VHH binders against q0v8j4r314to507. Designs and how they scored, part 1

Scores and structures below are computed, not measured.

Target 1, 194 residues: q0v8j4r314to507
Amino acid sequence: ASSLSFVLDTTGSMGEEINAAKIQARHIVEQRRGTPMEPTQYVLVPFHDPGFGPVFTTSDPDSFWQQLNEMHALGGGDEPEMCLSALELALLHTPPLSDIFVFTDASPKDAFLTNRVESLTQERRCRVTFLVTEDPSRAQGRARREVLSPLRFEPYEAVALASGGEVIFTEDQYIQDVAAIVGDSIADLVTLPL
Unless a header shows other numbers, all headers, positions and changes below count from the first letter of the chain; antibody chains aren't numbered by Kabat.
ipSAE, averaged over its two directions, is called F for ESMFold2-Fast, E for ESMFold2 and O for OpenDDE. V2 adds 0.75 times the mean of E and O to 0.25 times the DockQ between the complexes of E and O.
[cut] marks letters that were taken out.

## First folded at step 2 (VHH)

Design x4c
Fold by OpenDDE, look of step 4:
Structure x4c (fold): chain B 194 residues (1-194), chain A 120 residues (1-120)
Amino acid sequence: as target 1 above (194 residues)
Amino acid sequence: QLQLVESGGGLVQPGGSLRLSCAASGFTFSYYGMAWVRQPHGKGLEYIATISGSGSRTYYSDSVKGRFTISRDNAKNTLYLQMNSLKPEDTAMYYCATPRYFIGGYEDYKGQGTQVTVSS
């Protein structure tokens, strides 16, 4: 891939996920350095309730690491979040034929962007992989104040499918292990039920 | 404007069956996942069944799993709920619902509902 892009939810619940992303980003950079797969640029787009962005772009992996390393989970709501808006920004600033990795534990509140983002992934030929630390099956509201639809992650599935990527569901405690697939391009460990 | 109209409810004996329908209009039906939610008298709303836009994926609450079947006909803009082996505890107002973008996030839209009463 010509570029490596990360879209990161930086809300307060994302501490483990952000750490996992950092670890994997470093690993990927190290693995690809000096190889034909070395990125020519890096893209980083955070989103936080209610905002998203700004876009950070660099051709220097050290600058990328520095910027990524400064990201931390901060307070904010858990769901939903402006994920697709951030992803759109990432897509607009990512060279074609690149991998984009999204880390979030929340469904998108900007689901109206789904078709636009799908089209953009295909136009840019970017593969989008979502690492989601929430299981849609858990959302049937028995324990939550608000009843959430299990299908609230459908926009991610649609975008992933359109791009040739995937949505990987996992738990916080396993995010470190699951995030390793970012570097290995391994199939989903937990998929939506058919 | 978005409209959801539920039908098919009624009075049925325990062990009986009902088929609910939801006519949708005002939006591209096939683009959205749909759900059935119910509200027993004096209780909160609960999701009992959901179906993806294409209909290829379905989800059920434990309380209705194995007894209820959610389906859809995108050509007819209609959502269905086949309810078998009905129990008194299934008595509730039943709504079809779809999540829509609202200022600040998602909001589920639902119709006026159809009453299901299971009693001997």
Scores: ipSAE 0.000, ipTM 0.280, lowest interface PAE 11.5, mean pLDDT 84
Fold by ESMFold2, look of step 4:
Structure x4c (fold): chain B 194 residues (1-194), chain A 120 residues (1-120)
Amino acid sequence: as target 1 above (194 residues)
Amino acid sequence: QLQLVESGGGLVQPGGSLRLSCAASGFTFSYYGMAWVRQPHGKGLEYIATISGSGSRTYYSDSVKGRFTISRDNAKNTLYLQMNSLKPEDTAMYYCATPRYFIGGYEDYKGQGTQVTVSS
C-alpha cells in the first residue's frame, strides 16, 4: 500500500504557498481518482513555529481534499520552522514506498534531526520532495542586521538525496513547472510492477 | 574530530592576489556544501562564496563576483578561494564553513580563520 503525503508549512507568511499546495494536491488527487494508480492512503501534517501536527490520515481522496482545503495560515514565529519534526511524524504514519511532498518557505529550526530523518526515509523507502518558495542565496533576514546562512537549506538537500527525491526552489508564478515535475514522479511510482 | 583549518592569508597590496586553502578532516567532505565567510574587524559576518558538495553549484556575493573563485578538491578534502583584484575593503578574517547539523547545532561550523590584509 502506498500513500500520498503532504507536509505543509502553515505560518502566517504561507498564504500563497498554501494555495499552491492546494492546487498541486488537487492536480495529483484528480489525476489518480478512480484509476488503478490511486493511492490507498493520504497523510497531511501541518507545521509552524513552535509546533507541528496533528497528523491527519484518510483513505478517502474527497476527505483529504476537504482537510487540505480547510488549511489556513495560523500566524507563527520567525524563520526557521519545525519542518523536520513534521516530516519525521509524516514518515512514521506513511506506508513504505510512498511519496512525501514538503511545502515551506523556511529553513528548518530542527536541523539536528537531519541524520535521523535520512535514515527513516531509507528504512521506509519513501521519496521526499521539497518545494521551497525562497531564494537559498538570500543572506538578509527580516531584521535589518540579521544574516542568513546560504547553507541553511542543506538539511533538505541531504534528506532529498537520501530518499531519491529533490529540493525545488521556486516562486508562485512557476506553479505549472512544479506540477509537471510532481506529476512525473507520481506516474513513475504508481506504474511500477508489484 | 571535525576540523577546518584555513591558511594562505597575509598582507597584500591593492590589486594583488591571494589563494586561501581550507583543510577539512573528521567528516565526509564530499557530502557537504562549503562556504567562505569573512568578518572585517568589529563588523558582522558576510558569506561571500558557497560551493555544493560535488562542486557543481556555486554562489558569490555581489561584493566579490568576478574577482573571487571558490573551488574544492574532494580527493584532498580541501576547499579553495582564489582572490584576485584585492581591495582594501576585502581586509577581514576569512573562515571556511560547513553545515553543523551533522554534529548537532544550529549555526554553521567555522575554523579559526586566516587574516587577509589589503593595504600599501
Scores: ipSAE 0.224, ipTM 0.653, lowest interface PAE 4.8, mean pLDDT 79

## First folded at step 3 (VHH)

Design a14
Fold by OpenDDE, look of step 6:
Structure a14 (fold): chain B 194 residues (1-194), chain A 120 residues (1-120)
Amino acid sequence: as target 1 above (194 residues)
Amino acid sequence: QLQLVESGGGLVQPGGSLRLSCAASGFTFSYYGMAWVRQPHGKGLEYIATISGSGSRTYYSDSVKGRFTISRDNAKNTLYLQMNSLKPEDTAMYYCATPRYFSGGWEDYKGQGTQVTVSS
């Protein structure tokens, strides 16, 4: 069974990214419905500041779309965010051998989970792709006196690498184009016994 | 057969405490992360706490962080939720859950739940 799994940062800065995810999801549902490439499982895991979850799983694309459509960028503040925790949930609820797409503009607050998440990706043989955007609001407005570490996204790179995925850095204005990679994803059919 | 049986719910006053238990059977308990989820009447399901298979890692929603503690005894195949400083907003059906693959997809397997009511 193929799956479509999203881990979505839903903080206030993520408007374009969420829209990009919605657009791709809609395209996938529309294009693959009734075909052998139709996902058999849909997974959504939001994360906010500082919370993450709940996990939403469904085999119904209409339910998936409804749930996804209700997601909006709201609230939140400064990075980092609980991305890896959300990803862990996604991994636990996603069929093995599936692609998971993470949308965020923030580094992980829960970087201590990196090794666990790496292991989990390998155990489940899920490929994780991070789509990381810059938050323009962070660049212009917050005189963050503190220079953010250039390695703050290293956990994503580690997880992506372990999974055979990648971290794609892009700008908000290009996220829709970059997110097209979601539509190109192919998940393997996997059935696991209880 | 996979089974999860929640217990420990009841009526408590605001500020009170409850301890929920979940007896698990039909699977290797220690191999799987477990979660507590709750569903207020008329509302959707909310994940409130998760614990790794070994119990070494725990996660909490903002709504319960600092008040609730998830734990497990793998020798007893039991999941726990210590709930302190309960609020009326915590009123819900509480379920223990574990992800499983069913009927063509992954979904959380939950027990029958235990009702928690916080009211003055």
Scores: ipSAE 0.006, ipTM 0.235, lowest interface PAE 10.3, mean pLDDT 87
Fold by ESMFold2, look of step 6:
Structure a14 (fold): chain B 194 residues (1-194), chain A 120 residues (1-120)
Amino acid sequence: as target 1 above (194 residues)
Amino acid sequence: QLQLVESGGGLVQPGGSLRLSCAASGFTFSYYGMAWVRQPHGKGLEYIATISGSGSRTYYSDSVKGRFTISRDNAKNTLYLQMNSLKPEDTAMYYCATPRYFSGGWEDYKGQGTQVTVSS
């Protein structure tokens, strides 16, 4: 059984990222409805500073769509965010041999979890793809008092590489187009060998 | 210093084929996905294809799907675009870019471009 699993950053200005997830989900559900490739489970894990979760799981694509449509961007939070904690929770609730999509504009504040999450992706045989709406080369934080590490997104890149997935960086205004293109192709997933 | 150098453009008749290449340097090529974008004369940028870092996933815009094939050779740090069944509307400057920097200002992380002209 496969799952369509989303990890969504719900901080402040993540409205475009949430909408991108809705577009991707709709494309996958409609493309696969009634076929052998239709996901049998749907997982949604939101995260926001300082919290993450709860996990939402359903076997009904219409319930998943409804839950996703009810997601709302919360107020501002810190950068970085608790992304790896949310991803770990998603991995624990996602069936093996599934794809997990992560939508965020921030680097992780819980980077100490990187090795643990890498191991979990391999143990669960899940592929993790990150859609990130931030320039990884930016050195100055939005608050003007921060200096951002040029290596701050390496945790996402390490997890993606370990899982057979990838990290895609794009602008806020284009993430919906990028997500739609990626979502149109999710049905042609390659099975991981033993 | 990140560098992307496109080549392989030229003049071709409608229905013809052309293969573009993009030589990449200054970053770990196999870790990052890549894209081809095009800019028709006097118009904005148009997305056409992306490929994952491993090359295992490819994605195409509707305007080129079924006619163009994106590929990569990670041993040679080279991205390719095979263009078949070319049409006059495919005439444009073609750029390779890294998907890490999808924006309206691809200048920071795209090459200088290679011109493709489909006659007639």
Scores: ipSAE 0.007, ipTM 0.197, lowest interface PAE 11.5, mean pLDDT 74

## First folded at step 6 (VHH)

Design e1
Fold by ESMFold2, look of step 6:
Structure e1 (fold): chain B 194 residues (1-194), chain A 120 residues (1-120)
Amino acid sequence: as target 1 above (194 residues)
Amino acid sequence: QLQLVESGGGLVQPGGSLRLSCAASGFTFSYYGMAWVRQPHGKGLEYIATISGRGSRTYYSDSVKGRFTISRDNAKNTLYLQMNSLKPEDTAMYYCATPRYFSGGWEDYKGQGTQVTVSS
């Protein structure tokens, strides 16, 4: 009983990331349709400042694609976002041995949840992969022109490592290609024998 | 309460070595990356080395690559910086840092620092 789950940052700067999620989802849905690898459930959790959710779930890959295709960037700042809260919600609705993909350009506002989310990924046996359109070594903020810590994405790295996934940093212009490749490379996790 | 306490600074000759320590308390040390940051007198902060929470990833600035080694002991909640082949330009206040969310954003929390002076 596997799921394909997406956690999407929908702030106003996330147009390319939302498009990348659409491309990855369509690629995965089309590749797995009618095969034994086809997920039995699909989960979508958007987040933005100040909120996250609602959770959308379906067993129909076409309904999942349509919901995802209707997503668009919302207004909002470049502040840290409630990414870990949205991921926790996705994990609670995701059956074991599932892939969860997180798309964001911002560090987490809710990093105090890191230990809970790590434990939950291990309990649920879900692989969490973050696709982040930001250079973690950049010391000057995009929107605020502030000195930024290179450590600000460590909560994502901790969660990814605990789950067997990765944090992939890329630029906006490459994220759609990266998302397609990542979707291909980790598809085998949902097919591993018990 | 979150605390970072640096130690091990001092006066050394060029070419010498020092080992800095940072004792951490008030948070789950192994879940957060750590950095060493230095500030020469009258100048801005320079991030010189970074280590992930589990120690599997490190980064070094070009100014210290090959001379400095960052490490951590998660059982002792301690961060280290081994500094070899010290140069006068390494003279600075050295801080350890860890990210912390403050209202409106992520910022690094730093200790009070330990002075390193490289002089003949």
Scores: ipSAE 0.017, ipTM 0.415, lowest interface PAE 8.3, mean pLDDT 77
Fold by OpenDDE, look of step 8:
Structure e1 (fold): chain B 194 residues (1-194), chain A 120 residues (1-120)
Amino acid sequence: as target 1 above (194 residues)
Amino acid sequence: QLQLVESGGGLVQPGGSLRLSCAASGFTFSYYGMAWVRQPHGKGLEYIATISGRGSRTYYSDSVKGRFTISRDNAKNTLYLQMNSLKPEDTAMYYCATPRYFSGGWEDYKGQGTQVTVSS
């Protein structure tokens, strides 16, 4: 891959996920530096509610690490979040044929961007993988006052599919293990259960 | 205004077939997955079929697998459910549903429903 791109939910619930992203980024940088597999571009796009961006781009892995390391989970409310907007920014600033990894525990507030983002993934030939630390099948069991629809993540599925990527649902406690996919660039397709 | 209008329900004999339709309006249809849910009288809602926004992926509950087919025509903003080999257990009010965000969070918006009755 010519680029390493992260789209990160930075809301207060995303502490473990952000850490997982940091760990993977560090490993990738360390392992690939000076090799033919070294990324030529690094892209980082945070998102919150209602804010998203700015886009950070660099060819310097140290600068990338510095910027990523400064990211922390702070504030924010409950889902949904501006994930697709952030992803769009990432796609626009990511070199073609690159992998983009999205970390979030929330459904998209900006689902109206789904088709546009799908098209953009195809145009850029970027593969988008979502690491979602919310299990739609379990949402009903959580002390949430309201039953959330499992279909709320469909936009992610659509975008991932269009790009040749995938949506991986997991729990916070497993995000470190799951995030290893960033390094391996190997996707296991997860289907949405009814 | 968001609208889902189900149609095609009716009375059929066991082993018979029906085709349900759901006309959608008030949102960009192709951006959202769609589902069919049913509610037997006195029972809870059951999700029985789901289709992705572009129709490339479908999911079925075990109760209807092999008998029901969900499809969609995005040009017509219409969702379909082909129901074959109907059983008395399939008797229910059938709704089409789509995820929507309302004040307070995401939920599946449903139409008014169409009644399906399977009886000899």
Scores: ipSAE 0.020, ipTM 0.372, lowest interface PAE 5.6, mean pLDDT 88

## First folded at step 8 (VHH)

Design f4
Fold by OpenDDE, look of step 10:
Structure f4 (fold): chain B 194 residues (1-194), chain A 120 residues (1-120)
Amino acid sequence: as target 1 above (194 residues)
Amino acid sequence: QLQLVESGGGLVQPGGSLRLSCAASGFTFSYYGMAWVRQPHGKGLEYIATISYRGSRTYYSDSVKGRFTISRDNAKNTLYLQMNSLKPEDTAMYYCATPRYTGDTWEDYKGQGTQVTVSS
């Protein structure tokens, strides 16, 4: 029994990304429905400034869609955000051999959790894919108080690597297309090594 | 202990080329993205090139795009920067860098650097 899990940044800047996640979630659900890859469980974990959670879990894809559809970009602050905490929470509630998708435009505030989250991905044998709508090349030059390192997303790289997933960087205007491509690739028989 | 050792810098004429190397040790090199940063004399630090942990993604500042190429050999724990069509404006101390989070902000650990001077 596999699960489909979404970890969503719901800060104010995440409007397009949240929409992309909604579209992608619906697409994945529809593609897997009635197939051997149909999830038996769905997990949704939002995070926002400064908090993360709660965990929403259901076996009903319609309920999952309904809950996801109610999510909107609200409030928020400047990066970084509590992404790894939310991911950890998702991992703890996700059955083994499942796909987890993370949507964010912010680096992790809780980078100290990186090793723990890596271990947890391996323990749960879950594949984590990050869709990040921030280009590291653009980190400098923005009217920000502090110069941000273009490598600030490395915790995501580490976690993705540990899980057999990946980190995809894109712009918010292309997130829907990118998410769709990723969704299509995953909809194909993903065999995680037993 | 984490160590980054840059080499390959020197004096070169405008239009010339240099290849910088960075030997990494004290951490799992293949798990981390790497960057090249430079600091001209009297100026601030500039991030000029970044490469992902597997080398599948690269990023460049506009100032070096099309002229510089960042690459890595994970088997050798080495980062490279091929610099072509060098300009006097490229004169700076060059550092390789890896990310560190201090608990409240991101910063990069850098080596001692290698000096690049472009002059006629």
Scores: ipSAE 0.046, ipTM 0.527, lowest interface PAE 2.6, mean pLDDT 87
Fold by ESMFold2, look of step 8:
Structure f4 (fold): chain B 194 residues (1-194), chain A 120 residues (1-120)
Amino acid sequence: as target 1 above (194 residues)
Amino acid sequence: QLQLVESGGGLVQPGGSLRLSCAASGFTFSYYGMAWVRQPHGKGLEYIATISYRGSRTYYSDSVKGRFTISRDNAKNTLYLQMNSLKPEDTAMYYCATPRYTGDTWEDYKGQGTQVTVSS
């Protein structure tokens, strides 16, 4: 059985990212409804600082859509966030051969999990794609005057490499369009002879 | 063990060029992104260029964009910085950097640096 799994940063800065997740979910659900590729399970794991979860799972795409509609941006949101903890939880509830999409604007607070998450993506044969609404070239944090390493997103690159996915950086205003394109690209890749 | 050794610095006239090298050892170089970081005397660190682990994506700070080029040779475990049209403001200690997992979090590891001095 396959799953469609979302790991969603719910900090106060994430309004556009939450909307992008809703658009991508709707696109994928409608595209795959009634086909052999229709997911049999849906997983949603929110995260923020200091917490993540709980995990929400369902076999009903309409219940999944309802859960996403109830999500809203929470307060907080200084970099970094608990992204890898949420991703690990999602992977533990995601069956093999599933796509996992991560929506965030922040580098991971919990980067010590990188190797474990890489291994878990391989064990579960899950493809992890990150949609990141942050310019990694910025040396200064958006909310604080401090130097931020441009390498701070390397844990996401490592997980994407291990899983066969990718990290896509975009601006907040474009993430909904990018999410739709990623949804189309996944369908296109499935149909291409490689 | 992890080592980064910068070289190629020196004294150069304004408008001149230098090429910095960073020799890496003690880790799988091709799996990590790399950065050049500089520190002018008495000032804080400035990340000026980065390159992804396969070399497909690069970043440049506004202070060096158009003048400096970062590159890497994964077969030689070497990172490069080509610096053109040098200005006195580019005078600094230059370091290469790579992420290192400390068991708790990711931190950037930097070498000992190479001095670049731009003056008449």
Scores: ipSAE 0.007, ipTM 0.389, lowest interface PAE 8.6, mean pLDDT 77

## First folded at step 10 (VHH)

Design g4
Fold by ESMFold2, look of step 11:
Structure g4 (fold): chain B 194 residues (1-194), chain A 120 residues (1-120)
Amino acid sequence: as target 1 above (194 residues)
Amino acid sequence: QLQLVESGGGLVQPGGSLRLSCAASGFTFSYYGMAWVRQPHGKGLEYIARISYSGSRTYYSDSVKGRFTISRDNAKNTLYLQMNSLKPEDTAMYYCATPRYTGDTWEDYKGQGTQVTVSS
């Protein structure tokens, strides 16, 4: 029995991150049906500037889909956001040996939590995968973003590595396509011990 | 007071080697990833290598891959760049960089730089 756990950036236009989470959830549920890894619990933790949470947990997939449908862009801060704080909450509420997926377009304001969060992923035996729509190696033509440090996403790399997951960068317009691909490959991969 | 102090630059012949160092102070070095950035005279900045906060992951631009090696020693708060097979086009001011939160955004903090000149 495992959890499908999502940490979702609710700051942003059009809710592209929540749509990507829905696509990935459907792919993971379809791939894990009839196996020991079939989700029996669902966890959702939203975040935005200045806040994060609350944690939503259910054993009912219909309640989970309804909660995702109720997510709204809050129009909170820009970069950076409280992603690692939200991820810590998710880890504390996710059963061991589960996958946690993080959807964000922002670097973490709370980067000082990196070591604590990666230790928690190892203690809880959870694998964390990030889908990020702001590639630090590319200039996107916005003046404010062109002065931003490309190193600002290193905390996500550290947490992903410690947990056996990965960080996947893409543009906003492609995050849903990437989420579908990641969902398929993660289902094929998750039958192995980390 | 955050400080990054680069050293080890100088004049070297083509094909030679140099090792750059960056001494860090005024922040928790082991929390942050680091990069080497170079600027040829009158040109823009080029990020040539970066390294994760623990040193376990490294990345290189195509212009230096296979010739340069980035490393760090978190016990000594020091970042390094080993430069081999130097070419005239490697001539530039070299900076180490780390992200710094300005109260509004993450921006790179860079030191004063160390000059590397590759010439006969």
Scores: ipSAE 0.071, ipTM 0.516, lowest interface PAE 6.6, mean pLDDT 78
Fold by OpenDDE, look of step 11:
Structure g4 (fold): chain B 194 residues (1-194), chain A 120 residues (1-120)
Amino acid sequence: as target 1 above (194 residues)
Amino acid sequence: QLQLVESGGGLVQPGGSLRLSCAASGFTFSYYGMAWVRQPHGKGLEYIARISYSGSRTYYSDSVKGRFTISRDNAKNTLYLQMNSLKPEDTAMYYCATPRYTGDTWEDYKGQGTQVTVSS
């Protein structure tokens, strides 16, 4: 892939996921540096509810790492969040035939963008992989009020499928292992560690 | 209703082969990656193989790599595990697995399993 792109949920519940993304990014950069597989471009797009962006783009892996290291989980509410809007930005700024990785624990607030984002993945020929976790703290709070639809992640499934990617569902405790597998271009759609 | 039904297990001699099947229903099978997990008696669950939604990518644990092959037929909503060169240490209950939301969290849904016993 000519580019490596990360779309990151940066809400307060995303501490472990962001760390996993950082670790994975570092490994990818280190492994590919000086090789024919080295990305020529790096893209970072954060999102919250209701905010998303800005887009950060660089060809310098050190700058990429620096920017990524500045990202941390802060604030934000419960799901849903502006994931597809952020993904759209990432797609618009990512060269064709690149991998895009999305980290989130929330369904999309902007599900109306699903078809547009699907089309954009096809146009750009970018593969989108979603790493979706469940926040235990949210689960406990939700159990008392609203049963969330198990189908709330269908937009991610549709986008992933259209792009030739996958939606990986996992738990916080396994996110590091799952992220490592993504680095190896192997998709895991189960929560159990290898 | 989500359902996974494993089959194909049995008793086999060391060095033998088995082919497991998992019939899936109640969800869009072609949207999800699948996995095989196993649990030896008195031991924890072990992930042994994973396959992408399209079947284009596969991953194996070191314990089964080179001996087992995971595959799928999305038209038939079926997951497969070809097991060759079986060893006594492969004796376990085998499950196919897929991630599902329980209403609170995402977890792996497994079928009832199929028993594989490798013994001389």
Scores: ipSAE 0.028, ipTM 0.280, lowest interface PAE 6.7, mean pLDDT 86

